# Miniprotein binders against q6w4x9r395to579: the designs that were tried, part 24

Target 1, 185 residues: q6w4x9r395to579
Amino acid sequence: GHCSLEGGSFVTTFDARPYRFHGTCTYILLQSPQLPEDGALMAVYDKSGVSHSETSLVAVVYLSRQDKIVISQDEVVTNNGEAKWLPYKTRNITVFRQTSTHLQMATSFGLELVVQLRPIFQAYVTVGPQFRGQTRGLCGNFNGDTTDDFTTSMGIAEGTASLFVDSWRAGNCPAALERETDPCS

## First folded at step 19 (miniprotein)

Design ge31
Fold by ESMFold2, look of step 19:
Structure ge31 (fold): chain B 185 residues (1-185), chain A 91 residues (1-91)
Amino acid sequence: as target 1 above (185 residues)
Amino acid sequence: SELEEIVKTILEAVKDLLYAVEENDEEAIKRAIERLEEAAKRAEEAGFEKVAEGVERVIEAVRNGEEDPWLYLMVRWLEWYMEEAMRRAKE
């Protein structure tokens, strides 16, 4: 299964459902019992003057009971707050420079992450077939149907991206506004 | 149903807990944890062990001073367990 986070805050789910959102928060991208130690992959979005959109991807985080690996747009890789030289290896994770513009995180548990650092910070998530039907988050539920890809953290299928995305916040942050009204109205 | 009442209580208490943690309101944190502990006991006694376990992990995260994003990840695991329990009850 493939999930992508591309410029303009575009997401394409494991079931190929595209959507866009604008928010400033950390969001759960992928949560699954297939990830060890209560693991999850997360995406960090922030307001930036670099993109034509209101928000841009600024970091990807792999978080578990053991690790907090942060790959950020400033090209620094940390684990538990400590900067690491590449290639960086743990028991089940390896982070290395794939090309001058791309980093890769490979794992023994069927998760692969490729991060494009330049010209635009983007992320590409690949999971093995054992994840089918066993994922939640911004990348969807990987069940082969786009009808319920906007399923919230409590299992409610939404028709809009904003309600779905807000349910996957991993921090105390304001709800995203897709359509701002004129403040003079 | 009993499960629906337990889930409603947990969701309300988690919302209060997260707000109290953000405000650094120790007394509100204590009150929210007490509600969660009562709900977890009710869940365990009713046979919803994963829900009870999920509640305890959220409480543990707060007691250990864990913050974003770990605390929220524990909340999302708890929500998953509750949704799974409710879905199975409909079968």
Scores: ipSAE 0.753, ipTM 0.870, lowest interface PAE 0.8, mean pLDDT 86
Fold by ESMFold2, fold request of step 20:
Structure ge31 (fold): chain B 185 residues (1-185), chain A 91 residues (1-91)
Amino acid sequence: as target 1 above (185 residues)
Amino acid sequence: SELEEIVKTILEAVKDLLYAVEENDEEAIKRAIERLEEAAKRAEEAGFEKVAEGVERVIEAVRNGEEDPWLYLMVRWLEWYMEEAMRRAKE
């Protein structure tokens, strides 16, 4: 299965459902029991351009009980906040520079992540067939049906991307409206 | 149903916990954890062991001072366990 994060704000799910959203937060991209140690991939989005509605991908995070790997433009940081020389290797994970513009995270548990660093930060997630029907998050549920790919963290299928994406926040990220209001008024 | 009441209680307590952690409000954190511990006991007694385990993992993340991404991930696992329990109850 393939999930892509392209053009700063576009997502294509494991079931090939395209959507776009505008938010500034960390979101659960892929959650699955097939990832060891309660693992997940997360996507970090931030404001871009001059428009209030323009946002783009700025980092991808792999997180489990054992590992924290943050991939941002030209930097890989682990559990203790140290930038690491590449290749970086654990028992199950190898992160290496595939080309001058691409990094790859390869794993023994069926997850592959390719990150394009330039000219635009983009990410491509590949999972093996063992993940079919066992994923949640922004990449969808991988069940072969696009009509329920917008399933929230509590199992509710939504008709719009914004409600679906909001349910997958992995941090305290005030609604954009609150950042637009004057705190004193 | 009993499961629906347990899930509602957990969701409310988790929301309060996340807010309390963000505000660094020690007393509110303590109160939310106590409510979660009671809800976990109800879940375990009712046979929803994964839900109870999920609640315990959220509590542990808070007690260990884990950063938001990990804390929220534990909440998303708890939500998954609750959704699975609700889905199985319909079968």
Scores: ipSAE 0.741, ipTM 0.866, lowest interface PAE 0.8, mean pLDDT 85
Fold by OpenDDE base, fold request of step 20:
Structure ge31 (fold): chain B 185 residues (1-185), chain A 91 residues (1-91)
Amino acid sequence: as target 1 above (185 residues)
Amino acid sequence: SELEEIVKTILEAVKDLLYAVEENDEEAIKRAIERLEEAAKRAEEAGFEKVAEGVERVIEAVRNGEEDPWLYLMVRWLEWYMEEAMRRAKE
């Protein structure tokens, strides 16, 4: 399963459903019992301009009981809040520079993350087949059906991306919007 | 159903809890936690152990001073357990 966060505000789910949203919050990309220690992958979006449609991905966060890894455009910050030189390695996770513009987070539990730092901060999530039907969040449920990807955290099917996205927020933030993208987003 | 009532109670209490945490209202936090503890007990007694566990994780997060994003992640896990319980009850 492949999920992508591109163009500042575009998401393609594991089931290959594309959508867009504008929000300024942290959202759960991937929640799954296949991730150890109640782990989840999150995306941080922030305002990149004056208008509500000017939002962009600014960081990706892996969070569990054991690990907190924040990948931003300029640095990788871990549990102790310290920026780390790469490669950074924990028991099950390794973060390293893949190319001059790409970072990779490799894991022993079937999650792979590639982050493009420049020119646009983008993220690509790959999960193994063991995750099929066992994922929730903005990346969808990985069950081969695109029509049910907008299922909320409580199992309610939503018709709009904004309501779907809001259900997966990981903070107290304004509601997500579905607007036309600005050049800066 | 009993589960539906428990879920409703939990959702309301979680909403109040998150608001109280945002406002740093300690008394409101305590009240919300008390409601959640009662709901967890009901869930456990009714055989919904995962729901009860989820509630406890939320409470623990708050007691440990966790806010976003960990607290909300715990809420999402609780919602996962509630959704699964509700789905199973309909089958």
Scores: ipSAE 0.865, ipTM 0.937, lowest interface PAE 0.5, mean pLDDT 94
Fold by ESMFold2, fold request of step 20:
Structure ge31 (fold): chain B 185 residues (1-185), chain A 91 residues (1-91)
Amino acid sequence: as target 1 above (185 residues)
Amino acid sequence: SELEEIVKTILEAVKDLLYAVEENDEEAIKRAIERLEEAAKRAEEAGFEKVAEGVERVIEAVRNGEEDPWLYLMVRWLEWYMEEAMRRAKE
C-alpha cells in the first residue's frame, strides 16, 4: 500500500483517494497494530506562506515506546531528541540517505518511508500487505474502498477532508487554540 | 446500551483531561483521572477489556508526564478500541 504527502498539503491515501487540507498541527498519518511498541507514523504541518491557509509538511515522526524518530525539513534526523548521523540504525529501523535529495527509513516490520527533502519537503509511505484493513489516520484504512477513507478517530465516515483531518490531531495546535479564544477571529 | 454509556463517559472525561493537561490544571487533571478510573472499572466489569486497558494507558501517559504526541496517540488507541467494541456489539 502507498500513501503520499505532496506539495501544498496534498495527500493520497493507501486506497488512492486524493485530498488536500489546511492545518497546522501534528497528525496521525498511520496507526496500526502491525507497528511494534504501540507505534505510529505522524506528520507535522505548519504555516508555509503569507496567508493563514497555506500549510505544508515540515516533519515526519515515527513514534513508539522505544523511539521518537523525527525527520525534519531542515534535513536533521533525531531520535528521542538527539541528532543522528546517517546511516542511523536501531534494532528494527535504518535511516539512510537514498539520494542527494531523499532520505529513507526502512524497517523490519513492513513500513518504509521515503522523504524528499528538496525542492519541496514531501513524504511517501509504503506498507506491506499485512497492514491491509489494519490502518487508521490520514493515510486511510487500506480496505480497498475510497468511500470510507475519511474515517475519523471514532470510526465516523466524514464527507469532508477537513473534519476527517481535524479528528487525527496528535498535539496542541496553538494557532487553532488562539483562534478559538479570540472573539475577533 | 451499557457500552454506549461507558463510551460517552470516557469521551467526556478524555476531553476534559486533554484540556486540563493543556492548561496545566492539576486539580482538573485529578478529577478527570478519577472519572476515567471509574469508567475503566465499568468497562472491565462489562467485559470490554481492551477499552479498560486503553483508558489505563491514557492515565499512565498523563501520570508519567509524557510529551505530546504520545498522550494523543494513547487517546487515539483508546478511541480505536471503543470503536471496535461498538462495531462488534452491533454485529
Scores: ipSAE 0.739, ipTM 0.863, lowest interface PAE 0.8, mean pLDDT 86
Fold by OpenDDE base, fold request of step 20:
Structure ge31 (fold): chain B 185 residues (1-185), chain A 91 residues (1-91)
Amino acid sequence: as target 1 above (185 residues)
Amino acid sequence: SELEEIVKTILEAVKDLLYAVEENDEEAIKRAIERLEEAAKRAEEAGFEKVAEGVERVIEAVRNGEEDPWLYLMVRWLEWYMEEAMRRAKE
């Protein structure tokens, strides 16, 4: 399964459903029992302009009981809050520079992350076949059905992206909005 | 059903807890935790062990002073367990 976060506010789910939203919060991208130590992948969005529609992805976070890894445009921060030199390696996770503009997080448990740092901060999530039907979050449920991807954290199917996205927030933030904007915002 | 009532109680208590945490209201936090502990006990006695476990993880996160992302992640796991229990009850 492949999930992408592109153009500042665009998401394509594991089931290949595209959608757009505007929010300024941390959101759960991927929650699954296949991730060790109650792990989850998260996305941090922030305001990039003066209007509510000017939002952008600013960081990706992997969080578990054992690890906290924050990848932003300028740094990689771990549990102690310090920027780390790459490559960074734990028991099951390795973060390294793939190219001058791309970072990669490789794992032993079937999760891969590629982050484009420039010119636009973007993220690409890949999960193995063992994750089929066992994922939740903004990347969807990876069951081959696009019609049920907008399922909230409580299992309610939503018709719009805003309520779906808001249910997966990981902080106290304003409600997500759905508005047509420039692909670069 | 009993499960529906337990879930309702948990959802209300979690809402109160999150609000209390944001306001740094220690007394309100304590009250919300007490309600959650009672709900967890009720869930366990009714055979919904994973729901009870989920509640305890939320409480633990608050008591340990965990950051917002972790606390909310624990809430999302609790929601997962409640949703699964509700789904199984309908099968």
Scores: ipSAE 0.866, ipTM 0.938, lowest interface PAE 0.5, mean pLDDT 94
Fold by OpenDDE base, fold request of step 20:
Structure ge31 (fold): chain B 185 residues (1-185), chain A 91 residues (1-91)
Amino acid sequence: as target 1 above (185 residues)
Amino acid sequence: SELEEIVKTILEAVKDLLYAVEENDEEAIKRAIERLEEAAKRAEEAGFEKVAEGVERVIEAVRNGEEDPWLYLMVRWLEWYMEEAMRRAKE
């Protein structure tokens, strides 16, 4: 399954459903029992302009009971809040420079993350087949059905992205805005 | 149903808890935790062990001084367990 966060505010789910939203919060991208130690992948969005519609991805966070890794445009920060030189390695996670503009987080548990640092901060999430039907969050449920990707954290199917996205917030933030737009348009 | 009542109670208490944490209202936090503890007990007694576990994780997070995003992640896990329980109950 491949999930992408592109263009600052566009998301394509594991089931290949594209959508757009504007929010300034941390959101759960991927929650799954397949991630060890209650792990989750999160996305941090912030204002990139003066209007409410000017938002962008500013960081990706992997969080578990054992690890906290924050990948931003300028640095990689770990559990103790310290910036780390790359490559950074834990017991089952490695963060390294893939290219001049891309970082990669590789794991032993079927999660891969590629982050484009420049010119636009973007993220690409790949999960193994063992995650099929066992994911929740902004990346969807990876069940091959695009029509149910907007399922809230409480299992309610939404027709629009706003309530869906808000249900996956990981902080006290204002409501997200949404627009159904093809990220490639 | 019993589960529906438990879930309703949990959702309300979690809402209050998160608000109380944000406001640093210790008394309100305490009250919300007490409500959650009772709900967890009910959940366990009704056979919804994962729901009870989820509640305890939220409580633990707060007691440990955790805020966003960890606290909210615990809430999302709790919601996962509640949703699954509700889904199974309808089957």
Scores: ipSAE 0.869, ipTM 0.939, lowest interface PAE 0.5, mean pLDDT 94

Design sj13
Fold by OpenDDE base, fold request of step 20:
Structure sj13 (fold): chain B 185 residues (1-185), chain A 89 residues (1-89)
Amino acid sequence: as target 1 above (185 residues)
Amino acid sequence: DRLRKIAKVLYWLAAVLLWEAERAFEAGNFEEAFELAEEAGKLIEYAIKLAEEAIKEGDTDPQTEELLKKAEKLAKEVERFIAKVAEEL
């Protein structure tokens, strides 16, 4: 399964459902029993302009009982609040420079993350087949059905992205805005 | 500039940890809530220190001052929450 966060406000789920939102919070991208130590992948969005619609991805966060890894648009990598030099590895996770503009977080448990630093901070999440039907968050449920991707954190299926996205907030933040637009625009 | 950038990361992490702490509290997991909040507190205090250091070293970017203000606000929130949780321990 491939999930992408592109263009500052566009998301494509594991089931290939595209949608757009504007928010300035941290959101859960991926939770799964397949992630060890209660792991979760999150995305941090911040204001990038003056208007509420000017928001962008600024960091990705992987949280577990063992690790708290943050990768920011400024190429800051931290674990448990400490800045780390690349390549950096833990027991199950390695963060390294893939290219001049891309960082990669590789894991031993079937999660891969590629972060594009320039020109736009973007993230690409890949999960193995063992995650099928066992994911939740903004990246969807990876079950081959796009119609139920907007399932909230409480297990309620939503017809629009707004309430869906808001349900996956990992912070005390304002409500997100929804726009149905082509991610390529 | 680098100090601000690191401080911002710590701020984000502290914020999410506080949120997690609140969820734990609501679930009745007071010990976990306390631990998460304490960690958030440490991170946010460190963020404040870094931001202040940046300013001391000549960072005049308005974003740094803004971050400092936000961080101080969050620090107070964390402190209040810790006090709340402590009453349940």
Scores: ipSAE 0.821, ipTM 0.919, lowest interface PAE 0.5, mean pLDDT 94
Fold by OpenDDE base, fold request of step 20:
Structure sj13 (fold): chain B 185 residues (1-185), chain A 89 residues (1-89)
Amino acid sequence: as target 1 above (185 residues)
Amino acid sequence: DRLRKIAKVLYWLAAVLLWEAERAFEAGNFEEAFELAEEAGKLIEYAIKLAEEAIKEGDTDPQTEELLKKAEKLAKEVERFIAKVAEEL
């Protein structure tokens, strides 16, 4: 499954459902029993301009009982609050520079993350087949059905991206705004 | 500039850890809530120190001051939460 966060406010789920939102919070992208040590992948969005519609991805966070890794748009990589030099390796995670503009987080448990630093901070999440039907968050449930991707953290199917996204907030932040724009159109 | 950038990361991490702590508390996992909140506290205090150091070294970017303000606010929130959790331990 491939999930992408592009263009500052566009998301494409594992099931290839595209949607757009504007928010300034941390959101859960991926939770799954397949992630060890209660792991979760999160995305940090912040204001990028003056208007409420000017929001963008600024960091990706992987949290588990063992690791708390942050990769920011400023090329800051930390684990457990400590800045790390690349390449950096933990027990089952490696963060390294893929290209001059791309960083990669590789894992031994079927999660891959690529972040594009410039010109826009973007993230690409890949999970193995073992994750099928066992994911939740902004990246969806990876079950091949796009119609139920907007399932909230409480297991309720929502019709709007705004309510769906808000349910996956990992912080005390304002409500997200929805715009129905297809990034592929 | 580098100090602010690191401080910002620590701020984000502290914020999410506080949120996790709150969820743990709601679930009745008070020990976990306390541990997460304590970690958030350490991170946010370090973020504040870095931001202050940046300013001392001549960082005049308004974003640094804004970060410092937000970090101090979060630090107070964490402190209040820790006190709340401590009552349940």
Scores: ipSAE 0.823, ipTM 0.919, lowest interface PAE 0.5, mean pLDDT 94
Fold by ESMFold2, fold request of step 20:
Structure sj13 (fold): chain B 185 residues (1-185), chain A 89 residues (1-89)
Amino acid sequence: as target 1 above (185 residues)
Amino acid sequence: DRLRKIAKVLYWLAAVLLWEAERAFEAGNFEEAFELAEEAGKLIEYAIKLAEEAIKEGDTDPQTEELLKKAEKLAKEVERFIAKVAEEL
């Protein structure tokens, strides 16, 4: 399954459901029992552009009981708060420069993250087939049905992105704004 | 500017860990809440140190001062939360 964070504010779920939002917060992108040590993947969004309401992706975070990896748009990679030089390797995770413009986090547990650093910071999440029907978060539930991809952290299927996105906040943050089109994002 | 860029990452991570600590507290997992909040406190103190060092070394980017103000606010929030959790231990 493939989930993408593109264009600063666009998301496409594992079931190919597209949506867009703006919010200054960290959001849970993916949780699953298939991730070891209570792992979760999160996305950090912050203000961008000339409008106060515009936000874009600034970092991706992988948290578990073992690792707290952050990859930022500025090419800073940390684990447990310690800056790392690439390639960086743990038993289950390798972070390396894939190309001059792309970094990759490869894992032994079926999660792959590729980030594009330039021209804009984008993220591409790939999960193996063992994750089918077992994901939660902004990337949806990976069950082949787009009608319930907007399932909140309380298990409620919503018809719009804004309530769904707000439920996945990992921070004390203002509510997200759903937009159909924003020429600055 | 590398110090500012690392400080930003530490700030984001500290904010997430405080949020997780608050969720643990709401669930009654007070030892976990305390451990997460203490880690958040260490990260945010280090973020402040790096931001201050960046300014001393000539970082003039206005984002550095904004980060320092936000980090100092978060540090106070973490300190208050740790005190709150300690009452439940």
Scores: ipSAE 0.807, ipTM 0.902, lowest interface PAE 0.8, mean pLDDT 88
Fold by OpenDDE base, look of step 19:
Structure sj13 (fold): chain B 185 residues (1-185), chain A 89 residues (1-89)
Amino acid sequence: as target 1 above (185 residues)
Amino acid sequence: DRLRKIAKVLYWLAAVLLWEAERAFEAGNFEEAFELAEEAGKLIEYAIKLAEEAIKEGDTDPQTEELLKKAEKLAKEVERFIAKVAEEL
């Protein structure tokens, strides 16, 4: 499964459902029992301009009981709050520079993350087949059905992206705004 | 502006940890809630220190002051939450 966060406000789920939202919060991208130690992948969005519609992805966070990794545009911060030089290695996770503009987080448990740092901060999440039907969050449920991707954290199917996205907030933040825009346009 | 950037990352992380702490609390996992909140507290305090250091070193960017303000607010929230959790332990 491939999930992408592009263009600052566009998301494509594992099931290839595209949608757009504007929010300034941290959101759960991926939660699954397949992630060890209650692991979750999250996305941090912040204001990129004056307008409420000017929001962008600014960081990706992987959080588990053992690992805390934040990949931002400029810094990679880990458990102890220190910025690390790459490559950074834990027992199951490696963060390294893939290219001059791309970082990669490789794992032993079927999660891969590629982050484009410049010119636009973008993220690409890949999960193995063992994750099928067992994922939750903004990246959807990876069950091959796009119609139920907007399932909230409470298990309710929503018709709008805004309510769906809001349900996956990892903090006390303002409500997200929805705009129907083709991410390919 | 590296200090500000790191401080901002720590702020985000602390906020997430507080959120997780709150969820743990709601689930009745008070010990876990406490541990997560304590960790959030440490990170946010460190963020504040870094932001303050940046200002001291001559960072005049309004974003740094804004971050400091937000971080201080979050720190208070964490403290209040820790106190709340402590009542359940």
Scores: ipSAE 0.660, ipTM 0.860, lowest interface PAE 0.7, mean pLDDT 93
Fold by ESMFold2, fold request of step 20:
Structure sj13 (fold): chain B 185 residues (1-185), chain A 89 residues (1-89)
Amino acid sequence: as target 1 above (185 residues)
Amino acid sequence: DRLRKIAKVLYWLAAVLLWEAERAFEAGNFEEAFELAEEAGKLIEYAIKLAEEAIKEGDTDPQTEELLKKAEKLAKEVERFIAKVAEEL
């Protein structure tokens, strides 16, 4: 399954459902029992212009009971708050330069993250088939049905992206805004 | 400036750990909440140190001053939360 964070605030879920939101917060992209040690993948969004409706991805975070990896738009990679030089390898995770413009985090548990650093910071999440029907977060539930991809952290299917996105906030922050008049592809 | 860039990462991580600590507190997991909040506090104090050093080294990017203000605010929030959790231990 493939989930992408592109072009400022565009998201495409594991079930290929596109949506757009604008918000300044950290959001849960992916939770799953397939991720060891209560693992979760998160995305940090921040202001990218003069208005609050202009936000973009600034970092991706992988947290578990063992690792706390951050990859930022400024090409800073840390684990547990310590800056790392690439390639960086733990027992289960390897972070390395894929190309001059892309970094990759590969894992032994079926999660792969590719980060585009330039021209803009974008992220591409790939999960193995063992994740089917077992994901939660902004990347959707990976059940092959786009009608319930907007399932909130309380398990409620919503009809709007904004309510869905707000439920996955991992921080005290303003509610996300969706701009319906500039539809996502 | 590399110092500012690292400080930003420490700030984001500290904010997430405080949020996790608050969730643990709400669940009654007070030892976990305390450990997460203490870790957040150490990260945010280091972020403040790095942002201050960046300014001393001549970093004039307005984002650095903004980060320092946000980090100092978060540090106070973490300190208040640690005190709150300690009452339940």
Scores: ipSAE 0.789, ipTM 0.898, lowest interface PAE 0.8, mean pLDDT 87
Fold by ESMFold2, look of step 19:
Structure sj13 (fold): chain B 185 residues (1-185), chain A 89 residues (1-89)
Amino acid sequence: as target 1 above (185 residues)
Amino acid sequence: DRLRKIAKVLYWLAAVLLWEAERAFEAGNFEEAFELAEEAGKLIEYAIKLAEEAIKEGDTDPQTEELLKKAEKLAKEVERFIAKVAEEL
């Protein structure tokens, strides 16, 4: 399965459902029992324009009991709070520079992350078939059905991206309803 | 400016770890909550140190001062949470 985080705060889920949201927070992209050591993939979004309704991806975070990897749009890569030179390898994870503009995190457990650093910070998440029906978060549930991809952290299918996205916040951030909305949305 | 960039990453990570600690606390996993909050505290204190050093070395980017203010606020939140968890241990 493929999930993408592209410029303009666009997301396409593992079931190919596209949506857009506006928020300044850290969000859970992917949780799954297939990720070892309670692993989770998260995305950090921040203000990117003159309007509070313009937000963009600024970092991707992979957390587990063993690793706490952050890859930022400023080309900083850390594990457990320590800056790392690339290529960087742990037992199950390798982070390396593919090209002058792309980094990759490859794993032994079926997760792959590719980030584009320039011209726009974007992320591409690939998971193996063992993840089917076993994912939660902004990348959806990977069950082959787009109609329930907006399933909240409480297991409720929502009709709007905003409520779905707000439920997956990993931090003390205002709900989207407490901030300016995109006037074109 | 590399100091600011690293401090920003540490701040984001510390905030996430505090959030995870709060979830562990709500689940009754007080030892786990304490360990996560302690780690968040170490990260945020390091983030503050790096942001302060960046300013002293001439970083004039307003993001650096904003980051320092946010990090100091988060550090106080982490301290309060650690005290709360300690009562349950």
Scores: ipSAE 0.813, ipTM 0.910, lowest interface PAE 0.7, mean pLDDT 88

